VHH binders against F-box protein At1g48060. Designs and how they scored, part 38

Target 1, 365 residues: F-box protein At1g48060, of Arabidopsis thaliana (Mouse-ear cress) (q9lnf6)
Amino acid sequence: MKPQEEEEKNENMARKRSKSSSSLSIPLDIATDIFLRLPAKSVVRFSCVAKHWSSITTAPYFTNSFETRPNLLFFFKEADRFFVVTVPKPNRRPNESVSHTSSQILDSYQTPYPKHSCFTIKTESVHGLICFQRGTKPIVWNPTMRKFKPLRKPDKSWESLTVFLGYDPLERTHKVVAMPCDKASDECRILTLGSADQESWRTVKTNYKHHPSRGNRKNNYGPCRCINGVLYYLAEIDRHRLIGKFAFLGHSNVKNSLPMWVLEGEKKGEWSTYNFLPLSHYDRRLEFHFKLIGITNDGELIYVPNTVFKTFEVIYIDPIRKTFSLVKYEGVADKGFRQRNGLGEDKPLRGIQYSPNHVETLLSL
Below, E stands for the ipSAE of ESMFold2; O stands for the ipSAE of OpenDDE; V2 stands for 0.75 times the mean of E and O plus 0.25 times the DockQ between their complexes.

## First folded at step 23 (VHH)

Design R5 (from V1 with S30D S54T S56T; framework vhh_6qgx_2; at its last fold request DockQ between E and O 0.03; V2 from the best seeds 0.00; counts 0 for: pae E 8.6 > 2, placed apart)
Fold by ESMFold2, look of step 23:
Structure R5 (fold): chain B 365 residues (1-365), chain A 122 residues (1-122)
Amino acid sequence: as target 1 above (365 residues)
Amino acid sequence: QVQLVESGGGLVQAGGSLRLSCAASGFTFDDHAMAWFRRAPGKEREFVAAISWTGTYTWYTDSVKGRFTISRDHAKNTVSLQMNSLRPEDTAVYYCAADEWGQDDSKYYDYWGQGTRVTVSA
């Protein structure tokens, strides 16, 4: 075949692909609305098929607007593989006080991970991202896009640190906050993800020299929550345990030292406590086989099994409506899942971690 | 200090095979995932294949699955890419890269080789 014929054939093939894409063209605003309603897996698949669709799904407006319903992440390590499973929260049925249902998983995948990685010390899922650390290097994870982004060390001289993840709803940006935890300090480091400039750590001075709590290593990294642009965490000042607050709302506070409001609930008794009914109230047979791992944004208590072997069941309890839901998730832990993923069939899955209230995000790290 | 040296590139006819190699030095090879990326004329660098730090887990871009095989040799500190059933669209400069995570986006890799050219003629 001579060069002109090969060039003409290649151009004709490219023309066919372009014509096919153009012949199915939909106005940009309509296509955007359609894609915003699709599952994340579908959006990713369409962005790989055609350049026009990729320009829509990777645009900042689209990625900032894309959200799914909160789900439960279930993840664990096995050998040199890191397994991630997303399961849906069951729909609440108004006229059912007790339900036992089955549900399919939404997605699962494997990724490699570095030697000596530890995922037990992590933040909660905050607008689709989770942050953990390897030594003093923070690592941001987008489970939806299956990406890990190691960040620069906040300070090369720090031998130990605690990492928090927050979200500023006005800027619609994530903030990573790092504090030294081997000594009390009134300085912390804040990094804004996704800035147009090179991402860098900024020093912010707090109102008090304090020491963040390391938390309970058995279940999750220390208690913290980001609520409406305010990060709440446990701290220690002169042997007193306190609740620290960082407000991310407002542009001037991000540039300067953030205010810190301290409440002494433990020592002075200024906090109210709320007791939830134990699992044994609903079913005494389950109390030794399940553990509480959190609460959904809708106020439901989430209990997961202590051991996941051949089945995976999760209990959701609405303490207000007094409802009990047990959901058996198909497609995980069973023989089919183990065969598809090259897992052994004769032992429990070990080292399982959970992140409730996870929404999918297309944010590029 | 860190050095990744690719070799094995060249000219081959469509349907043929090549084996690329990458010798690594100046870092702890056994702690890193290794990857191959390629840059075709006029294109951006794209992911080809990666292999985990143990060598057990491998992953590939869709266009090379079933044709390319990545492997590593911990004794020699090398990673290899066996390229079979080559096509003209595989023509590119191939780069060896190392990163602890082994992700499929070039922006996450810390260590890079200078590249070796592969040309596939029809």
Scores: ipSAE 0.189, ipTM 0.642, lowest interface PAE 5.1, mean pLDDT 74
Fold by OpenDDE, look of step 23:
Structure R5 (fold): chain B 365 residues (1-365), chain A 122 residues (1-122)
Amino acid sequence: as target 1 above (365 residues)
Amino acid sequence: QVQLVESGGGLVQAGGSLRLSCAASGFTFDDHAMAWFRRAPGKEREFVAAISWTGTYTWYTDSVKGRFTISRDHAKNTVSLQMNSLRPEDTAVYYCAADEWGQDDSKYYDYWGQGTRVTVSA
């Protein structure tokens, strides 16, 4: 075998070894770590690039670990469009009792809105998901993924129902709870999201016959909150008795103090009553223009405008520290926003719904 | 019975135009967003365009923006896709779909047509 043939074989082997394009396959663990540090939008984009990345981002271990800072989500309908806007909560300024700041929006998008749909939320954002209903049909929404999942009616015999969204921290699953709202019942239906049998409602008996209260205001933040796997909501047992486990006692006693019930100790289910100063204490001019929608995770009361025209402002009040913060969010409802989205000039945005403490999730519905 | 029937597919040269039509029946047309999807050989089905139930709002995948126009006729229960400046990469089977929400993900669409083939030659 002539020495020249060995050299060509060695060069061809060296050339074949060099074309091992070391597809620098990022190890799965490293890729996971990287993705957990990226914005949700970026993660979604990467998932579309490679199947192996999609496998990571859709895995339960990843979706359960993916956490973002809580933000304020609000959404509204204009004609046949559904607008979704995410704004950040500003950082606390400990040294200022009163502050006025400006902030940019984090994200905004629009999607088609069904003709006969009602997007009134019944529950706050729960681990990145929101639940509302169209008639008797529950709808689960992932704002991050821009996905809507209509669910089957929990019971064919139910003519009127309400739905709540909860999260089971042990099973790490979302659960939709449905109850009749036209009559007192000791039965509810529960659907576990992500299960192989997502269409199956299980029946759970309650200790008392009751029906959830709708609240007095159509546009109120849902009267239900999920805390450590427990749903707290206002309920009526008898026509004359409101039993509320979670009562943001709204506007009725607003003249002098705002009573608030606070769950003390997650384990004991003990509630304490606190009296806070109304918004009018800080600025009388704001009393009729802003409404309380909830509390941030860090204990600030969130006030939002009743009507949005050219500007969007949110008030954060710490009742303990007695701090007042007015935040103007740029890029919402202004001329630029309206032009970009084909909205009329000077027409107020109506029917805005708010979801405080909203986190992003990559959960596939 | 729900039916979506596509028509208008065929062979066209690059730079040419084609108009697809979909006739809808068996459901409340005016309550649904309508969409076009396409599936190229060896590829997954992808979103092309959609139109709201009113017809006022339209949206497109980036690759077809400025070239394709979706429209609907409420009187005839039809949705159309005008395709201009066609490219070889537009070669696919095009499907008409209906959904109340008009989502970009095919997973959520309730009703589908059988598809019409569009071939764009170089």
Scores: ipSAE 0.316, ipTM 0.679, lowest interface PAE 1.8, mean pLDDT 82
ESMFold2 (binder alone), look of step 23: mean pLDDT 84; pTM 0.849
ESMFold2, fold request of step 27: ipSAE 0.005, 0.012, 0.011; ipTM 0.349, 0.429, 0.376
ESMFold2 (binder alone), fold request of step 27: mean pLDDT 82, 84, 84; pTM 0.842, 0.850, 0.849
OpenDDE, fold request of step 27: ipSAE 0.015, 0.147, 0.042; ipTM 0.284, 0.650, 0.558

Design R6 (from V1 with S30D Q103F; framework vhh_6qgx_2; at its last look DockQ between E and O 0.01; V2 from the best seeds 0.00; counts 0 for: pae E 17.8 > 2, placed apart)
Fold by OpenDDE, look of step 23:
Structure R6 (fold): chain B 365 residues (1-365), chain A 122 residues (1-122)
Amino acid sequence: as target 1 above (365 residues)
Amino acid sequence: QVQLVESGGGLVQAGGSLRLSCAASGFTFDDHAMAWFRRAPGKEREFVAAISWSGSYTWYTDSVKGRFTISRDHAKNTVSLQMNSLRPEDTAVYYCAADEWGFDDSKYYDYWGQGTRVTVSA
């Protein structure tokens, strides 16, 4: 075998080794770490670029680890469009009792929406998902992924029902709970999201016959909260007795105080009552223009305007520290926003719903 | 009875144009988003285009953007798909569908047409 043929084989092997385009395949662990640090929008975009990246971002270990800062989400319907806006909670200024600040929105988009749909929220945003219902049909929504998932009716015989969204921290799964609301029942239906059998409602018996109470305000935060896998909601056992395990800011007829029920210790199920100063204490002019929608994770009361016209302002009150913060969010409802979205200039935005403490999730519905 | 009847399919050369039409009956047309789906040989059904119940909003799969236009006629209860600059990869059976929400996923559509075949020759 002539020495020249060995040199050509070695050069061809060297050339074949050099064309190993080191597809710098980012190790899976490194890629995961990178993606966990990216905004949700970026992660979604990357998932569309490569199948292997999609496999990472759709994996349960990734979706469960992906966490974002809690924000205020609000949404409204105009004609055939559903508008979704995310605004950040401002940082606390510990040294100021009263503050006025301006902030930009984080995200906004629109999506198609049915002509005849009621999207009243029954439950808070739970680990990035929101549940509402159209008639007797539950609908799960992922605002981050801009996806809706209509669910089958839990029971054909139920003419009226209420749905709640919970999260099981042990199983790390979302669960939709359905109960009749027209009659007291000791049965509920539970659907586990993400399961192979996502269409199967399981029956669970409750200790007491009851039915969830309908909140008085159509546009308010649903009277249900999920805490460590437990759903707290207002319920009626007898026609005359409201038994609520819900931390609720009650409308007391007492003009000078706002009663709040606080769950003291997750394990003991003990509730304490606190009286806080109403919004009118801070500014009388605001009392008729703002409504309470909930509490931030940091313990601030969130007040939103009754009507949104040219500006969008939110009030945060710390009842313990007695701090007042008014935040004007730029880019919402203003002329530019309206023009970009084909909205009328001289009409208030109507039917705005709010979801405090909203986090983003990449969960596929 | 709900009916969606597609028409306008046929053979066309690459770069050519075709207009599909779907006539809807048996449901409240003005309350539903309308959509076109397609199924190519050996492939799964895929979303093509949709139009909102009012007709004011339209959306498309990326591969047809700028080439296809969806429209609706409320008076006639029809939805149309104007297909321009057709490519061999557009060869498929095209289906008309109705949904209140206008989802991109075919799983959520309750009403379907029988389909019309579109063949684009090279």
Scores: ipSAE 0.482, ipTM 0.748, lowest interface PAE 1.1, mean pLDDT 83
Fold by ESMFold2, look of step 23:
Structure R6 (fold): chain B 365 residues (1-365), chain A 122 residues (1-122)
Amino acid sequence: as target 1 above (365 residues)
Amino acid sequence: QVQLVESGGGLVQAGGSLRLSCAASGFTFDDHAMAWFRRAPGKEREFVAAISWSGSYTWYTDSVKGRFTISRDHAKNTVSLQMNSLRPEDTAVYYCAADEWGFDDSKYYDYWGQGTRVTVSA
């Protein structure tokens, strides 16, 4: 929770602004409820046009209460621009094993090319934030607020590292975790985002020396997943590949060591091989043109096109229910979209990266 | 500099076989899909066959299915096309192509060879 004095100052500012205008007829609690029902881009737009509304939408209570359904985010660079598109997850239909549907995109925007982004190494979206690496320097991105925040290096002596992004549901804060990856180490650095006093790295030791894995840019798999306050990531101990766990628990004060739980590797037979049907089982015409990029929070496999030219289609496969869904997203890649955004009509969009399970957040960076 | 060099073309009688080979250099072969296209006299370039970057999946145009087999060798950076039961209609210049995505449309391919001539005599 935010300090009571900070919340009181925000409410005082809202009342002060409201009282300066005799034409205001909307009570603050009703305005807050209205804002919580709006899409994130509408809330951002309203907060930019009036000081009264900005006080409401930046208050800790409001930002902590604001949530959206998980969506698929994709982004790409073209010339000196950075394009971002958000598409909704399809609605499930009962008793349908194969479906082909159409849906509209939720949002799209472009910004100047970010000078600090490399796009070669990124985290997945965690409570609405994404972290990139530029060498050993992490850069945090809030796609909803359209802001980037570079962080200081975790350790100047580290020549190579892997960055993870997590969320502590008890503190309601994001954590950035850095581990060296040029040699086995039992040290990592943790930085808590949003601390008003400081955003500094602290050292935490793991239970085992290990090598964390980086993501493979060709497969578009992230290096980790944060689920319910626990980071899961690929690691290596003495050439055995394992899944590490890093749990976030506790408060914003001093932290001791957090345990790293290393699940036993595949060589002990404690893991089951998940044999999912290949894409060719469902439709052989699509196999050469789509790639697996991840999995939804509901357990669906996500396949995206290798290239996007005039249409944008995404495939969702539930391997448990054995269902197949192809969704054509309207409002992207077509002639209207390209003309509206100053994109060439004869050139495929390439170099696209994706972040599944993206929720919108109003958190200020 | 990226280069794709085809070989193995020639004159063959109908019903015969040929094996085309394409040597790749100047790019990361293991990250690319590979394809064969052909251009018959007086006709447009058409898709023949493709193989995924991993080699696990292949795709053929209908007219060659069951007669042609595409394969790749990651150690030698080559892609091959085994052409069996050749017909006079298979007479064309055959081109090797590479792209990260591997569509069956020639306009999406960035890297091309100069081609190798295949002539099938009646």
Scores: ipSAE 0.000, ipTM 0.114, lowest interface PAE 17.8, mean pLDDT 70
ESMFold2 (binder alone), look of step 23: mean pLDDT 84; pTM 0.859

## First folded at step 25 (VHH)

Design J1 (from R4 with D104E S105P; framework vhh_gefurulimab; at its last look DockQ between E and O 0.02; V2 from the best seeds 0.00; counts 0 for: pae O 7.7 > 2, placed apart)
Fold by OpenDDE, look of step 25:
Structure J1 (fold): chain B 365 residues (1-365), chain A 121 residues (1-121)
Amino acid sequence: as target 1 above (365 residues)
Amino acid sequence: EVQLVESGGGLVKPGGSLRLSCAASGFTFDDHAAAWFRQAPGKEREFVSAISWSGYTWYADSVKGRFTISRDNAKNSLYLQMNSLRAEDTAVYYCAADEWGQDEPKYYDYWGQGTLVTVSS
């Protein structure tokens, strides 16, 4: 059997291997367009499959263009697990003064979290990121990417501090602002996320010494709001509550009225006070079971349960139209949820924190 | 093992003062809320005061202005300064720790054995 036939077989096998699978590479523009229309979860999955896709989805042009509808995000910790649930806001029913509806969750997941670590600060979602703190250490969290970024303590000497998360629409950057809260101070620290100096806090002095508020345990909404790149928060100056240039979207549960501060117009610093009807106006019993956590972008007050056992219900009130909507979210806290997540049946879900108006972002931390 | 150990209880006259201490082991107060509860004979355990990890404090109405809760993270200790004590303050005082801080005892995961405070003439 002649040696020449073996060489031809080897050359033909070598030629068959060089059929470069013309991997039909989807053009970049088409791929981008497709990904922009996909759920964030799907985009993340695709990014894990191919480096090429990851390069697209991590590019600033893509991350800046990716936008989702605002939803209600809530999260809680159990043991060494961090649970995250996203639920949709129901559509307004203009013709019904009172409505009871049910909805399904949009997404839920759990991720490992250090044991015995706490996060007690209720945070607003700011362009898809949430900032909370463990003790004196700020943590930036991207719920969509399921990534946590612990930050260094802003100042070693600070014994107690509060952190706020803002967004600069001009620079398109997130900024973390830290201030001491155990004493009046005119110092703040600012860290810009995504910058080359991500680990450096910039010192900024304020015009006056003030004591920023952290809120209280009973209040579910964070004491800070970022509006058009400006942080508004509650602070005390000389024992006087100054709702100053750093305006507090504060709600006080007064027995007979719910005062709300609303930033009016494009002019910075023009606030109006509106007195809305409290939850007790609609049902006196609900006041004991629900707490106000904020307002939706479309102007509805959001009330969530104080304690979550077998059901998860949220109340949406339009204070202008005087509409009441109770929404039961299926798949939350029920037997099925608990079983799937290895949670006990008799123990309430504890320490739930809420982020209304949460949008998803693919920003890499 | 997580342990909370209360101390400082005793007999005191009405109008007197007492300082309770709670020493924690197995965890740090730095990342936890801590609270004092009390239980009088024949009564349910009731909330007295709590302090968050951030240092925010709140009190039951019955003790507001008289009691002060504080913590020392370096010593991993919780304190309750009790002033202007009254007969109705007589109870076993318990130290508790929780990740979030609650007014209801059922939500606290860690408890001490308690220390008896007796206010009597």
Scores: ipSAE 0.017, ipTM 0.346, lowest interface PAE 7.7, mean pLDDT 81
Fold by ESMFold2, look of step 25:
Structure J1 (fold): chain B 365 residues (1-365), chain A 121 residues (1-121)
Amino acid sequence: as target 1 above (365 residues)
Amino acid sequence: EVQLVESGGGLVKPGGSLRLSCAASGFTFDDHAAAWFRQAPGKEREFVSAISWSGYTWYADSVKGRFTISRDNAKNSLYLQMNSLRAEDTAVYYCAADEWGQDEPKYYDYWGQGTLVTVSS
């Protein structure tokens, strides 16, 4: 074989490969770029029309790269149906101190739920997943993919527990953390979602015997957050409340625990206090009709109406920039929405729960 | 022991009708959603229809308007009325049950052994 023949064979193969990419369909690289810019509901819909679209949208590269801006998720149950609505965060207008705008919802759907379910005990949304707790059984929810996954009990002998949801950014995996909440313990259980092996709970020792704060059971668990692979939560040791800290080190074969911070009130801590203006500063009458539910990743306070009837308005306040934004969301709670969903038109929506900072994820549970 | 037993499959000409039944035992059927799935030779198992514990129904697009799912909780039974059958409906039909009624096979805890439906001239 001569050197010229080798070069010609390589050129012929390159030409055939190029012509294959220009068939009667969109090339895969271009389709991938298009899919990464679409809303999750559009990606799911296009994935149903052809197998090669599904292979793009289910590939690890795509699912790991797919990410939307944080949104407000709200959900409620009615009869045997579970309703979920996603609304966008308002456009930032840095030159406006006060604004009143309208926006469309991003998505809504309904799905069945198990008989005798209560969905008020939940984690915050962490990288697109939410974990509910029914007694001692955790249930993971992907609102984007509209799937629930019940997990095995962390420990059959525990009479009560608290569940947290975390995310390891180096491994790109979610972790479910369970701790006893009736008595101090230095043991917890951790489960990694999406493991190739059957998912199982592993025991991890903490540096101190403690238990998480029980919090107000009607409104939520006590505060917790997962930031850059570190889970922060309130804990109690001998009637004193402290900040617990649990780091995911981003490596599965390394001990994933950190010493707890010992904080005994403001007099012994290094924490500072920041005071925010109340809602009544911006409009006195709104304080009686709205309640604070959380804060956006950008630091905006989120107020939702006490009652959702025919309209849905949300107030966003940036307490540092001192901006006020009221957004009326179209396509939810109105007559059209109620008719499409069989909800009745003469009563408010009931039992609404909210999850701020929700991103869409294509993760398969 | 949990059991789901399908019956009513058989050979039917195109345009014909067939009614499948599924008898459940060994678990609390009326607390579960129930579903039908089907699998043609060489194909993946696919969702056909589901019904919630309280009777809310949903269907795959390919069978909507032709198939009707129903349940009788007093008899622990699930049914599928299949009308206007086509050659593409030929498959083994499976009864399944799950707390949630989701549309993918991996979420279902309980499965039957299947009943064959053949639509051919």
Scores: ipSAE 0.089, ipTM 0.591, lowest interface PAE 5.8, mean pLDDT 74
ESMFold2 (binder alone), look of step 25: mean pLDDT 81; pTM 0.831

